Miniprotein binders against tRNA-specific 2-thiouridylase MnmA (mnmA). Designs and how they scored, part 2

Target 1, 344 residues: tRNA-specific 2-thiouridylase MnmA (mnmA), of Desulfotalea psychrophila (q6aiz6)
Amino acid sequence: MIKNITGIAMSGGVDSTATAILQKQKGPVLGFFMKLNQPDYETQRDRVSQIAQKLDIKLEIIDLTEEFQEYVLKYFSASYFKGLTPNPCIICNKEIKFGLFQQAILRQGVERIATGHYAQIHKTAAGYQLHKGVDPHKDQSYFLSRLSQEQLAHSIFPLGGMHKGAIYDLVEAHGFHDFRGTESQDVCFLEQDNVVDFLEQTAEFSASSGNIVMNDGKILGKHKGLHRYTVGQRRGLGISYPVPLYVINLDVKNNNVIVGENEQLFHKTMAISDIHWISQPEREDLLHASVHIRSTHKGAQASVILKENNRASVIFDEPQRAITPGQFATIYKDTQVLGSGVIL

## First folded at step 11 (miniprotein)

Design m37Q (from s9 with E37Q)
Fold by ESMFold2-Fast, scan of step 11:
Structure m37Q (fold): chain B 344 residues (1-344), chain A 87 residues (1-87)
Amino acid sequence: as target 1 above (344 residues)
Amino acid sequence: DRETIQRLLDELEELIRELDELAREADELGSPELANQVRYLADLLRWLVDYMRRLANQGDYDRVNRFLQFIRYLLRLIKELKDRIRE
């Protein structure tokens, strides 16, 4: 009869392995591996099983294949159908990794689950706060911006206060020498497939040809489907023009890819909807905050006007390039994630 | 005071009408991107005027004053857009 057992989300990667090592040093642990019917499932399963055996950790497999299809792949395909650019990793974290996977682990009597995420959880009198990881090159707080207070309450991020170099040193000290140069997470099905191929072969997307046009309606060429284009894209357009042209908008109604010069990608204004708050400011309807419009961006200072129904207007101090509908805008106060919304 | 706030809100309603005209002008000149930015700012100002009137009616003058300071920033953006649309 062991109490206060910590669950460990094990993927077979270096980060989850380091997490398992650190948590086992603190007390009894159980390992859990998530099955999503990923193309490399057998290879990944064998890898995580070998790691668990070396660390003397009992491993259980939780099959979430049907749930992943319903919550992540359906969302992904539906977003592209609407001419939006989705973020499946944010939805996967919210619905699967910290949703149904966490819930399945908790039902086994586990109270806390450790994952290999580079982010920090701070417990305060007002609730749980999500903060950036200390390694600026590995921070994953953006992808965790939709987690609930309950999901954070059951989570541990042991790597949040560590740098990636120290993680490699740690796993090597415990006999794992083959992780160098393999930093990407292997659990995501979509990371191994070409997005376009997935949509056209698996999601029953028809190749709907239309026009590549300038704002004035001038036709420059034909496209093979809106889902093949993203705001900010320069390459792969197959058009000839005296100056470089970029995708500035996708027009679903007229089935047009709208192109223009780089200048037309810069905007000071943005609207967001469906805001999820991790830490909602009390009695604050006008915020000055850093807003991250995609995972790879450093953030930009903005005035955020909070409106009814979890909506906001965002006015950036400086114009931002390639604001993309369907992506998430995450609101930060210094290192703290306040919340995120869907870009309109 | 309350009368000063009311006068400023009335001036913003006049500005909104000017922005609606500016958006039409931008569309006529073949600049739908600029027209959309102007329409966005006009819609935001309409919402802000309504919101600030509600705050003033509740006696929350401190919050109204914060928004009036922010309005100065929006007025600068509006001037930049006017300059870009009108050669």
Scores: ipSAE 0.369, ipTM 0.769, lowest interface PAE 3.3, mean pLDDT 85

Design m41I (from s9 with L41I)
Fold by ESMFold2-Fast, scan of step 11:
Structure m41I (fold): chain B 344 residues (1-344), chain A 87 residues (1-87)
Amino acid sequence: as target 1 above (344 residues)
Amino acid sequence: DRETIQRLLDELEELIRELDELAREADELGSPELANEVRYIADLLRWLVDYMRRLANQGDYDRVNRFLQFIRYLLRLIKELKDRIRE
């Protein structure tokens, strides 16, 4: 006997609540909530429990606290230690949300898991494709760029074809009137998105003082640790200069924050490593594609030269601002995510 | 033809040597970001020349021609970098 039960990843937010409402209308469901190293866990758990009760959905809590620490928090801290800017949400999606969490749900006899992500899955003869969500202001396909074929095969994104306004209307029609105007934190383990406090207090980063310098080696001031700075940053430098200065590079070897004018942040060249393919181009070693260098980037047309060892060279048609080592470059063909790599 | 492709690849190898010198010039002028960008292009060209020679040896001149068209774009980028370093 084949059981046709859909799992729902419930977080207590508006998107997962809407997902639960939509999937319950289509058949039997089971709700699941991740326990992670989040500061507001107890409040979030209570909210998810209340939502599940109101929707008459059985809820199971899956504790992934140790795995989250091992796969996400160590990655996050190690990246900053190397002078890189991580994306913990992409790693969390790959290893935790669609990895260990999905695997735990499948062990309950569930064949597919619905999540509140704004993205689309298309099944083709060649496999599963990941596509942008229809709402251009809510598309989350960038954060899902490292999912495997197997992870996509077990996933449903009911919100991918919907606009955010319709989602609020849907949950309000079911008696949930308190989601409008709530600000969302992108990184769930950070209080008020304070990276520095997390690294210095919880990851035991000590202040390692060094110099803020220009490219010619001129010292403009002192810094309290490279982890306090990101490529493109203008504020918080504590230096005085006749024109605005921006972080253009972090020099780990010499413990320097390198600053310069805005024009020095624009580059046409980028190297990527550790490429993961969702849909690897057949027989293509030179692609013309749109490349997104961060979640907020609109995408830029580029030539992508595929090399050995999951590496590529990227040459943009137009210079791109603040290409940041450690972030992910996601390769798109129209609305389709082909894959992503780590910016070097 | 094979002779024309061989000549173009030899010209690209000479350009790579020029780029190595340009990168040193950028470092000496206090522009390590530009120096790194030039070194990146030089490394890419080394890889492309080697790859195109392998394709040509396999008789895949269609793919070699696609990369030669891309090389024209890289030559424009190289000119832009030269102008930025020397101005």
Scores: ipSAE 0.423, ipTM 0.791, lowest interface PAE 2.6, mean pLDDT 86

Design m43E (from s9 with D43E)
Fold by ESMFold2-Fast, scan of step 11:
Parts: C-alpha cells; sequence; structure tokens
Structure m43E (fold): chain B 344 residues (1-344), chain A 87 residues (1-87)
C-alpha cells in the first residue's frame, strides 16, 4: 500500500467534509466512517456515502460497535454508578477515534489520519504539542487532552488554523449548500435526551431513589436516582423553596442529592488524579497555568502542584463555579495543552 | 538560609494544627463545603511541608524558594477562609 495516502475521518458533517476537500487538494486520500452503536447510523452512512461520492473519495466503513460498548459505554455507566459525571467524548477520542479507529486506518496503508477537529498539532524537537484551534468559539483541544504522542504523530487537524465561517465558505464553494446553520458536532449515542433512558435500562439505577436534602439535613423532596442530577443543576429538582436551589454535591454513601444556594457552588480548591501528560513540563512540580474544568469552561488561572501517583492539587486564583467530580481538568500553558486529569 | 527554611516549615506545621479547629467551626456553623475546603488545604499543607523538607535535605533550595512564594498565597487564602467562616 502507498503510505503517502492520507486517511480522512468522515462523519457526514461540515467539518469532516471541509477536511476531506482540503486534504484531497494536497494528495491522494481514503475516506473512513466509523460504525458505532449510534441510533442514526443509517442516516449518517447514507449522508457520508453521498459526500464521498460527490468528492470522488473511496469510502470504507470500520465497524467498532463492540469496542465502543467496551471502552465508552461501560465507562459511562460505571461513572454514573459511582456518582461521577463522565466525559465520554474524551474517552471516545482516546480509545476509539484516535485509538482503534486510527489503528485500523493505518493498517490500510496510510501514515496519517485527518479529522475535522478545531485544534493544532505542532511538531517540536521534544515531540508533538497539542494547541487550541484559532477560532475561540470552536476550539476542541479540551476533548483531545488525553491523546498520546503516538496518536498525535499520526494525526492531522486541517481546520485548526481556520475560523468556522471560512469552513462554510469552503464547502459551499464545492457545492455543499445545506450545512449552514446546522450543528457540526459529532452525533453521539449518549446525547442528553437518551442518557437517562440508557442508564435506567440497568437495574441498579432503577432501584436508587433517595432524598434531596440541604446541608443541615433538611429533606426537601425525593429523587429517582443520582444519575439524573449534575452539580450546578437548577431545573428538574421538583422541590419548593423560597430561593433558587442548585445541586451542590451528590452523596453516594447516603444516596442523597445535596442542594444549596448558588454561592455554595464556588470553590478555589480542586484535586485531580490519573493525570495524562501530552507534554510533561521538565523538572516542574509547581505550575502556574490555565485550567479548564469542563468543555464549556473558558479556563481559569491556577497554581498546579504536581504530586506522586499522577495526582495534583489545583488552587484557582478566583473561585470557580460547579467543579464536578468525574469531569476532566485540562492544563494549558498559553495555547498548549500540557495534559489532563480526572477531577476528584 | 537552611535555618530560616526550617523555622518557616515548623511555623506551617503549627498552622496545620489550627486548621483542624477551623474546619470544625465551619461544620458547626452549617458550612460543610467550607469545612471540606479547609481540610483539603490542611492536607495540602502537610504534603507541602513534607515535600519541602525532602527538597531542602537534597539541597534543592531553588525549588524550596519557589514553594515558599506559593505558600504566601496559600496563607492569604487561609485568611480569607477564616474570615468567611467566622464572619
Amino acid sequence: as target 1 above (344 residues)
Amino acid sequence: DRETIQRLLDELEELIRELDELAREADELGSPELANEVRYLAELLRWLVDYMRRLANQGDYDRVNRFLQFIRYLLRLIKELKDRIRE
């Protein structure tokens, strides 16, 4: 096989379509589409096939249904069972998209895979660096924070240096006029509207009703399972109180949803575990860096104290709202992703 | 400088003991979130003191000095927490 061929991860969305257009201009390409346990598979398959045909790109389908269940869905369910809020997209990127999917593509005789991610890869003498995409409204570097050096070495992100408006202009110039005003994010089995139903098909979640309480122990109502609640949630509590109340903690041991006022959601301290480094700072045990605590977080300046066993303490300069156990804290130096850990 | 570092680390150990009382006060006042934050800071300070003693014993005073600057920030944060809990 010719190893100068670029593999294109095609999803049927505007970003992967733009990626295919740009990479085909630079040399020979092969298109690849993941078959997962996605409910809209047939619709996505038909759309991506039509796009590949229009662009004259050979398309291969790689079936990763069993692997997605093993690496992503089990992680997702286990996290909620522990009272944690998972990020399945970070795990999917690590294990599936840039793991098994990338490896399957490389076995087809390609040396690199291009994806529609808004992030940048910089090659340096010390290795590969992951950087934010230049469009601040589309940057996806947070979701890529657990990629390995090897995974980055085989990846291309053509859209990292572009703004979303230019992407629409590009695909429209090539005859794709129906993407404008549509969501360009990957369609996921675990979209919010079916996550509860998925979890409640498991007997353990169906049996877990308990109390909604304030910190002083006052019972305000009943809940139908901790998995239905997220730190920071205001709506859907089904309780009556003179002031707005928010989920401030999930107490797995006592099976309680703990609620309080908005002010109780703000903290300066955070612990992280299971740190994965993309670019570990040399001889650093104290970092002053920007830390992102969820995908929608804009980042906050913090002191990061690196400890044994891939753990760290994070002390924010300003209090941060709704620090959520199970989510990932991603450590940035300017635009560079250094690594990420799991919030405790 | 070694003697100055030793004195500062001993003073931090005394502060750590005071944080146990502060955490209890926060619990009694109905602020378990603040109590947990104080307990976490106490654990962090215990780890930092032990780590800095190891660095000093290895002669790595550059890293010790970097952490001492950070300790000044932590002392300010602890003062803010004391004020929030007691007032």
Scores: ipSAE 0.537, ipTM 0.845, lowest interface PAE 2.1, mean pLDDT 86

Design m43Q (from s9 with D43Q)
Fold by ESMFold2-Fast, scan of step 11:
Structure m43Q (fold): chain B 344 residues (1-344), chain A 87 residues (1-87)
Amino acid sequence: as target 1 above (344 residues)
Amino acid sequence: DRETIQRLLDELEELIRELDELAREADELGSPELANEVRYLAQLLRWLVDYMRRLANQGDYDRVNRFLQFIRYLLRLIKELKDRIRE
């Protein structure tokens, strides 16, 4: 077992390249690349291989295609089938990137894995804390909110204390001049266009047309499947009305997309289930905390009432727009992630 | 004291019954999202009443007082919802 070597999760992007540069300066490293059945796999593989060669880093490929399908894609499809809006990135981080991928790397005798995530890990006497990255435009702590203490113990986030501009400067100083302003990014497998096509390849989604209705039952149009719609959506409804209309709710039982005015999207109350704690509050059953209800949310002050069976009630100080069932609510104490739950 | 807390909890039980009627009223007005919010608040109040009774029976009046401040906030929220539904 080679216990003094750091593993680097390499994707061929600027962040993982910067991470590799920084960690190689601190000691011996091994590069690892995930295969997930992504559409641009060969292009991404070639790019990451060239980067590893230029940096003189040995690269190993770990094939997790079947595991990604089992843990991420099945979750994704099942959520849409239930009329829920999933977050596959949070599940991918928990089950694949810091789960099976990390485990495979550790089995090769590596003790720590560095990734290009913009977040910070603080070691305390009580355990590991996850904190926001210092660059507010790049913070990724929300997507890491389901990581375990063990997963954090084996992780290094070298970019957590850096701003994105400094990352470009770093890679350019090491001969990588083509990252700035490039649009040659990997195709997101679960991007909107791929999402609809992927879901409609399963029998459950192929013939699910229904009605677009107002709360009073007035029919405004037809939809081609609930999976094509998200709470808060304004565009793509194909209906004409004197005022802007938004998806308010998805009614699975009646197969209706319910639409209404923007004001109907604001609520102060939210229930969460399946809470995972990174840093569980000691004997606190009522928390005053900042709650993030999606990755783009800046957070809102709320009272969090902790209940039995890893459930909680959240009462926001101010009404929040487009609270979406199936998304994750992440609980923050200042910069620290305490944990997250699934919005009901 | 214990009797004052019990009286307040009994008053909250009556409010919970009124919230069930308010939720029905919101449904009839074509606002199921507001009806669901009112029903959720009623469920939360039921849980809080039961929890506060257990705390009081254990002599944990510090936690009871903390939840009483939160109940005051919820009562204001309920009044806001009642005003919105009945406008």
Scores: ipSAE 0.457, ipTM 0.810, lowest interface PAE 2.5, mean pLDDT 86

Design m44F (from s9 with L44F)
Fold by ESMFold2-Fast, scan of step 11:
Structure m44F (fold): chain B 344 residues (1-344), chain A 87 residues (1-87)
Amino acid sequence: as target 1 above (344 residues)
Amino acid sequence: DRETIQRLLDELEELIRELDELAREADELGSPELANEVRYLADFLRWLVDYMRRLANQGDYDRVNRFLQFIRYLLRLIKELKDRIRE
C-alpha cells in the first residue's frame, strides 16, 4: 500500500533523536516540535532544527503556548493554592502532548505519532494496553497513566523495549556524539525553583507567612508559604532540632507546615479520587494490585476498593512512606497500567 | 446466611465505635497522623458496612463473601494499630 507517514515528536533530546532515527528506518517521517512558554525555547528550537536537518527530516513547529497556560499552568496553580502537590507532567501528557499536539499532527494526514517515551503499547482484542518500559531505571509508564484509548491508538513508543545504553550507542552510530552526560540539561519550566517564582509572580500569589510546628503544636520556626514545602521534605526547613525532621503534612486551615520524625511518614491507608481507566478491570469493587504513589515509587501491593464517582480506598500490605495529596496513584497489574487517580 | 451476615455487620458497627475511641487516644498521645489513619479506617468501615448491606439486598452473596475475607485482613490491621498506639 501507499507509504504511510509517521509523525515524530522531536524535543532535541537523545530519546526523541533515537526515536526519529528508528522510525525513519521504517518509512517516511515528519518531525514536529512543540512550542510552549519554555524559558529556553530559542536554544531548544535551534537544537531540534539542527538534529532534523542532519537526519533529513522536515520539521514543523506547533505553537501551544496559550493551551499550555490554560490546561497545565492553571491546574498547577490551583493545586498549590489548595495545599496539594500537583503532577504537571501527567496533565501535560494527557492534555497537551497526546491531546492537542497529537490532534494537530493527525490533522496533517499523519496516522501515528512516535515519541521518545520508555513505555510499551500492546494491542489486544479488548483494546490498547499501556505497559512499563523494559529498562527499570527509565520506565515512564507512570507519567502516561491518564492517556485514553484513542491517544494510545495513535501512539508509538519505539524505545519501550530498549535500554538507555543502547539509545546512546544508536545516536552515536548516526553522528550524534555529544549526548552523553547532557541528559536533562534543558531547563524544566516547572523545576522547583521556577515553580515558586511562577506561583508568586504569575498568580499574584501573596505568600501567607505561617508556622512550622510539631504535632503537639510546638513552634519551631516560620515559613513563607505552604507552596514551598512538600510531604517528605527534609532539607530547606531552616529549623534546628536534635533529630532529623521531615514535612509530615500541610495544614491549610491553620496555615502550618507540620514536621515530625521519619516514622510518622508511613501509612497503610490512602484515598483516591477522579480515577481514569486505561483498562478497566473485570471485577470493579475489589482489586489486588501494585500501586505507585509517585514517579520514583517502585510500587507496593495493595487492596483497591472501588467506590462510586470514580473514587477508591487503598489499603497497602506494608506501610508506605510520604503519601502526598495531589499526586497520582497509578494502579498496575504486573507490567500493565490499569489506570490512575488523584491522592486525597 | 442472611442472619450470619447481619450479626457480622452489627459487630462491625460496634468496632467502628471502638475505633473512634482509639483515634482520640492516639491524638492524646501526640500521634495525630495515626489518629487520622484510625479515623479513615472507621469511615471506610462505615461505608463498607453500608455497601455490603446493599450487595446482600441485591442477592450478590459472592461479592459479600469476598469482602468478608477482606474484613478479616482489616481486623488484623486494626489490632496492629491498637497495639502500636497503646504501647
Scores: ipSAE 0.272, ipTM 0.722, lowest interface PAE 4.2, mean pLDDT 85

Design m44I (from s9 with L44I)
Fold by ESMFold2-Fast, scan of step 11:
Structure m44I (fold): chain B 344 residues (1-344), chain A 87 residues (1-87)
Amino acid sequence: as target 1 above (344 residues)
Amino acid sequence: DRETIQRLLDELEELIRELDELAREADELGSPELANEVRYLADILRWLVDYMRRLANQGDYDRVNRFLQFIRYLLRLIKELKDRIRE
């Protein structure tokens, strides 16, 4: 472990580039790029290599292709097979980016790794706390809600205290003038447009047609597989009805997509399982907190009843729209992430 | 003290049976999403009653009292669901 050298997770995007600039100003750095099962790997690699060369940073490539398949892609397809909507980014952060990738970097003799995440790490006597980034439009703390104390101890988030506009200003001041308007350039393998194609290339997703039904059992149409639908979806249903209809539930047992009006998407209660705590709550039985049910959710006040086997019941003060099984519920105390669980 | 808590827990067990009937009524009215929410609320109450009985048996009345305040909130939620189902 070399105390004076910081590892930098470089992706070729504006955020990792800004992170590299900031960390290099503080001392010697080594750049690292993940090789995953991404279709645009060659393009990303070339971009990262050019950025590292321009910044005079030595770059190593760490191949995690097989591990990404084992920990992320299997989880992803298995979730859809069960009629659940996964969050592969949260699992990728836990198992790959801050798991095996971080471990590989630490073995190169660096003490800590900087990433371009918009979140904050606070060291306290009770351990490391994860907090929201200060830019409310860029906060990524939700996606980091499964990180361990050990993973946080080895991490630095230089961008957590900055606004996105300042990041563009920083990279432009260092000669990177083409990042504005290119936030789609760093595309995830499992983007929404590719989800169906990826799943249907897997043998277990042989298309199983079924019915699109209302709660009263009225059949409105046919579907080409439950994996093509998400709770809250309005478009792509291929049905005609006098009022707008939304997917309100996926019935795996009967192979039905259940549709209804917008009002039927609102619920006050949900169950969560497999809770991971970053920061142990002050009490073990009842917690009043803000709960985020997806990355785009602004958070809602709730009572969280903590149960055995890392399970909880959540009761919101106000009904929440489109609670989706398989997504993560992240529990916040103000800006602090306490932990997260899987929505049942 | 103890007699009052025991009476409240018994009343909650009766309420759980009423929720099971309310869930059947919601299904009959073509609202299985509401029926499922009512069933889950009944599951929450079943767990809470059991947990509070264990706390009371251990003499932890402070924690029991905190849950009694929360149960008042749950009773309001149950009333809102009853109104919504029986509109």
Scores: ipSAE 0.413, ipTM 0.792, lowest interface PAE 2.8, mean pLDDT 86

Design m44M (from s9 with L44M)
Fold by ESMFold2-Fast, scan of step 11:
Parts: sequence; C-alpha cells; structure tokens
Structure m44M (fold): chain B 344 residues (1-344), chain A 87 residues (1-87)
Amino acid sequence: as target 1 above (344 residues)
Amino acid sequence: DRETIQRLLDELEELIRELDELAREADELGSPELANEVRYLADMLRWLVDYMRRLANQGDYDRVNRFLQFIRYLLRLIKELKDRIRE
C-alpha cells in the first residue's frame, strides 16, 4: 500500500490494456473511463469493465458528455461553418482527455495518469519535453502538440518506447487473445458519414448549394455544401473533365468549391496563428525545423519566422501538397515537439 | 556596413510595391490562388523589412545578416510566382 496511486486511462483497446498491465506491475492503480457522446458507449463500457475486472483494477466512469459537446463538437461545427478543416482530436486531447478528464482523476488523490499514447515525455531543467514515439507507424505526438507543461507533468506514456508488436505480445501473455485479427475500425463519432449528418443538423449550416468552378470562373457543376469538401479531394466531385481535378480552395464568400489540376495544390509558403508552445525556442526569430501540416504528413523541412502575437510564417524547402486552412502545423526539432499553430 | 544594409532594405521595399501590383494582375487574370500567394509574400517581406530595420537600429547586425541571406531564397520563390502568373 502506498499513499500515491497511478491513474490509468482505460478505453477497452489493446494500448490502454497494455498500459494498465505495465503500470499495475509498478504499484497500485485506479482505472478511469471517459463517457463522451460516443455511439458505441454501452459496448465500450462493457468491454473496459471486463478488462478491469480481469486485471483486478477498480474502474471509475467519468461523464464528460456535455463538456465534449461544448469544447470539441462546437469547435468542429464552427470551423466547418467558416470553411476551415478542423482537427477535433488535437482539441479533444487539450480540453478533454488531458484537461477536464485529467483534472477529475487528480481530484481522486492520483498524482499521475498513464495513457496508451505512443509518445515520450522527457523531464529537463527547462521543463517537460514531448517527443515522438519510437514506433514510426504509431507515433501520436502530432495529436498531443497542444498539451501544457502542467498536463505533461501529470502524464505517463508507458508505450512511447515500444513497438506495436511488443504490445500485442504483452497483452497475450496476460490472457488477452482477442486483440489480434479483430482489428476492425472502432466506431469513431466523427467519421465522414457522421460528420456530414452532424453538421447538417446544426442551425449554423443555413446555406448549402453552390457552384464548383475553375479559377477562370467556368462552372463545372453544383455542390451540396462546402462542408462536404476538403482541399486535395479528388473523388465525389460529380464533374466531368478531360484531366483529373482536385479541390484547391473553398470560397466561403461566393459559396464556390474551386477546383484545378494537381500541380495547383503545391505551395512553399503558409501562415500560422494561435501558436501554442510546449518548448518555446529561446532567442529564436528564425527557426529551421520539420513541420507537419496534418497527422498523415511525414514532416517537411522549413524555415519558420517567429512573429509577435503567437504568429509565424513558414517557408518549406520543397513545395508541400494540400496545405489546408484550419488544420494544425506542428513544429518539430528532431524528435521533439516544440509547439503547433493553426494554418491560415 | 549600415549603408549597404539600408540600400538592400530600400530595394526590398520597392519589391514589395511590385508584388502588390502583381497580386492585382493575378486577380484580373482569374488566378486568385496565385494572387493570395503573392500577397502573402508581400506581407511577409513587409514584416521582415520592418523587423530587420529595428534590429539594425539596435546594432544587431548578426541577426540582420541571417535574414538578408534568407531573403535570397524568398527572391527565388517570387521569381517562380512571376513566371507562373505570366504563363
């Protein structure tokens, strides 16, 4: 028995199960499960309860349904209304998972919370650093780029130094054989089909039909709402043309989807605003770094000009495809996340 | 020296005016995405010129030199955009 207990964020998946196994080996733990406005809540709750019972871990359910609506879904719909493409996972991590959920767990007398994230936390004299996980196919550091020093101070990522294969081996060694071969995509509330339905049910989406146009103003077809389109999209346009066409821009003022050829998606420059620093560069006004412009982007070398009011200009060494307003640009120094900003 | 830096900053201010004109031309030719790229570069150069002028006035020539060398890269980007607008 110890005075200080480690909290485990449990979701019923293989990663959180492995995290629970590893942390229980180090001392007493308490399990916590988030109730959000998720469509598969009952199934997920039953699964996580069975796992907690098998591991002999006390499980508490924390209901954050209203907070998820206020901080994540409202942000999501507002972004699409402005013709922007949001990243709700980054906002969910900052406001919910490592915000209100972490705060609720800490109020239970827990000092640290372990999660199944593939990322690393390094403590230095200058504060906490966030680093990439070692498994390049699983690294989740991009989605954690908005976390605060305090949030990192209370977090443990046991899986950051491990490869996914070793995680399956670990859970199987503890009697969990159902995680391999049944890797179906768990229902994500913000899947494309649910996204369109959700947005079209909000009062904010009053305008829908408009034109799909070329740069010269030539009308190629009609669209059923800007929120159905993303920069870089080729499929689902419903237009006929001798060469492949892609969404290159969304024109909110004129309610147009602007299309063009693939070459028009490549740009060397972008602006970012609302920069949040995990590790702010000291005495830097010009930074050479790797910049990730979306979660699936491998990163690209760039010059970052740091300005006042948490703004920056980014110039890539090579043109980057489909720079998308509303997405986050995450700034890396080698494996370290320095911070992130919103693409303008 | 200070005279060389001042001359370079003046040339950059002239280039900014040229970029503002080029952005209007791109809009008139039906290329608003190119016009936006040009405006972005003009705004960035405007900020850089002002910042470099402040650094020079404070005697921080090392940081001014870093930006002047970097501007060579920006000038290549501007030439690429001009070529695209013409074609």
Scores: ipSAE 0.174, ipTM 0.643, lowest interface PAE 5.0, mean pLDDT 84

Design m47F (from s9 with W47F)
Fold by ESMFold2-Fast, scan of step 11:
Structure m47F (fold): chain B 344 residues (1-344), chain A 87 residues (1-87)
Amino acid sequence: as target 1 above (344 residues)
Amino acid sequence: DRETIQRLLDELEELIRELDELAREADELGSPELANEVRYLADLLRFLVDYMRRLANQGDYDRVNRFLQFIRYLLRLIKELKDRIRE
């Protein structure tokens, strides 16, 4: 019997290459590469083309440069303008990688798309569930927390059940010896060394100088724009004080960077808005769950009180460091992602 | 249980007023982060009191009782926060 064609999201990195190898073993595949006009586009395009040629996979390039600017870069700049710290990878996954890119691939007659993400999809009678990848050092489920049921229905994550070492072994067995020791295979505008440079080159972005203050209002110095600071930041403050000081809050109304001691970064309470549910709890208005407040956070047990208008109040069992407005709080039940909201 | 629930909800309304005053005190003492934590808890209690009253009026005592256990946890947090503001 003739098998359905599977699309492969190819980036030229080790993970997408491993994904292509595994899926080609299962049946006919078509490769797809996103053009976002990233700084290394030409180099990445050449690399992915060489990989596709070596694997005998037909490659199509889909240009989403304008859409990336509209849905991701404008969100990014607007968030910093509001004194918020965005997560562009979550928005890029929702709007571009599993949104417009997936839709373009499906229009080619492809039914399912495989990506190199370290996460798992479980099909149940109640719908699709998103779960953590088995490799705890590679799990990417946090970045996928805004995906819809339809986006999950068309996705395959072949690497979700594998460890990073096995991925290197696999690609090397197929003649790809140059990946070992390479970290950060993907490069985009917002994952470059200096986010500040990008923001300050934006025509619509105008930074205002203001004060670096303590909670009591004492002025310790001046800043060159709130966008240069993140909650938890210790370095680059340019202030002098007898003890180490950290950014504890950004005060947009008064244009102040508020600093304090490390102890002031610990909070038990957090509010979230704009909740998106992958698997909405039925009739639960009080959840006991693990909440991840950033991609590097290991998760913390919390009570989540669901409110109207897709809002919730979160109370952690133990104080959490550096809760950052604009970041996403992802709600987990064991390994399952239930959904995520924007931290207020 | 109905009489116990009504008594608790009335006590929580009084506590909310105490928290509003505590938040003002924290602001005046130069601790706006503590003031914000107090306001968060006060706002959460306002929501919970209103929600529990609605559930009780609908006869959903199972859900009200679930929130009563959580209220005990909140009361402990409020005590800890009061102690912190008092040094």
Scores: ipSAE 0.454, ipTM 0.812, lowest interface PAE 2.5, mean pLDDT 86

Design m48I (from s9 with L48I)
Fold by ESMFold2-Fast, scan of step 11:
Structure m48I (fold): chain B 344 residues (1-344), chain A 87 residues (1-87)
Amino acid sequence: as target 1 above (344 residues)
Amino acid sequence: DRETIQRLLDELEELIRELDELAREADELGSPELANEVRYLADLLRWIVDYMRRLANQGDYDRVNRFLQFIRYLLRLIKELKDRIRE
């Protein structure tokens, strides 16, 4: 009789609830909830506690508030200060959810941790591979592209082989009927509507007004801070012009938002740095792969030239829209995530 | 053939100079995005030339040949950029 205990990362959402239901059917489980710097902590805590009680799962709360601030919020603010667009979810997964949170759970004698992520882990002779989830509308493999072999070895993604409709059916069969109305969204401190307010509460972003300009230097209007703008943005510019204009670049030195026509957002070339490999490619210096430049990107075929110091040059077969510095470029071989780097 | 590869690398160095000129031309025409693309390709080509010279000096002609096929592709992209800038 070997009792292998599986930890369940429970957030109070439909995906983690479905994960808990599935894993409890396979053996003994312990539930774990992260306390981060989230504004709805009390409400989320009460919800996850009620779900754990209904499922007869012991729940432990792990407080990572200070670590979240150190590893995620500082990264987020520093990126915007540099005129970069960060991806805090990728950093949170690497440092917090599958880092310190996973480590805390494993120290309690838990064998592996199950999470509600829509992605797949395949164990091979060469190590663990990360693959896309089968539901193309829910695949989360992009956000997991920075995980280590060790982190994958201790992880289970029970939902990776399932479609979202089946998840709702599963939780409803177990008496959870309210999730469809909530749209299955996890509450994040850095939700889009809170980003500007959070950044403007720091001294670095307070009252930093400047100009919205075209490449030729023509001033079209004023902005209330570079952090309010992202490459590719059309709405919220507050400018008058005969044709649609988009943010094509952020000029930190001159405090300008640079705008232009949609055509100026298309590029074939991209540089990446700080490459992390989950599965190092068989070819050492040159590969042809699908590259995803943001979570919503469908992926595009490209030549990837691997260089010194974990850097690469990327040349797309077709021009890609709105390549955004600070975002992650994730390299795929079919459904497999090979690794990711930071877009320069 | 070592001599053939060295002649090709020298020709690529001439092309790099032409790309530096083309990038300045694109800036002067008010196309900094195109100028940046050209500079990126020039820098990449410099890196490739240096890398291929190192591989050839080590006798790793298999890896040199892989990059030669890629250079043909890169030259087509450079032609497309030249056409866009000079339209």
Scores: ipSAE 0.456, ipTM 0.810, lowest interface PAE 2.6, mean pLDDT 86

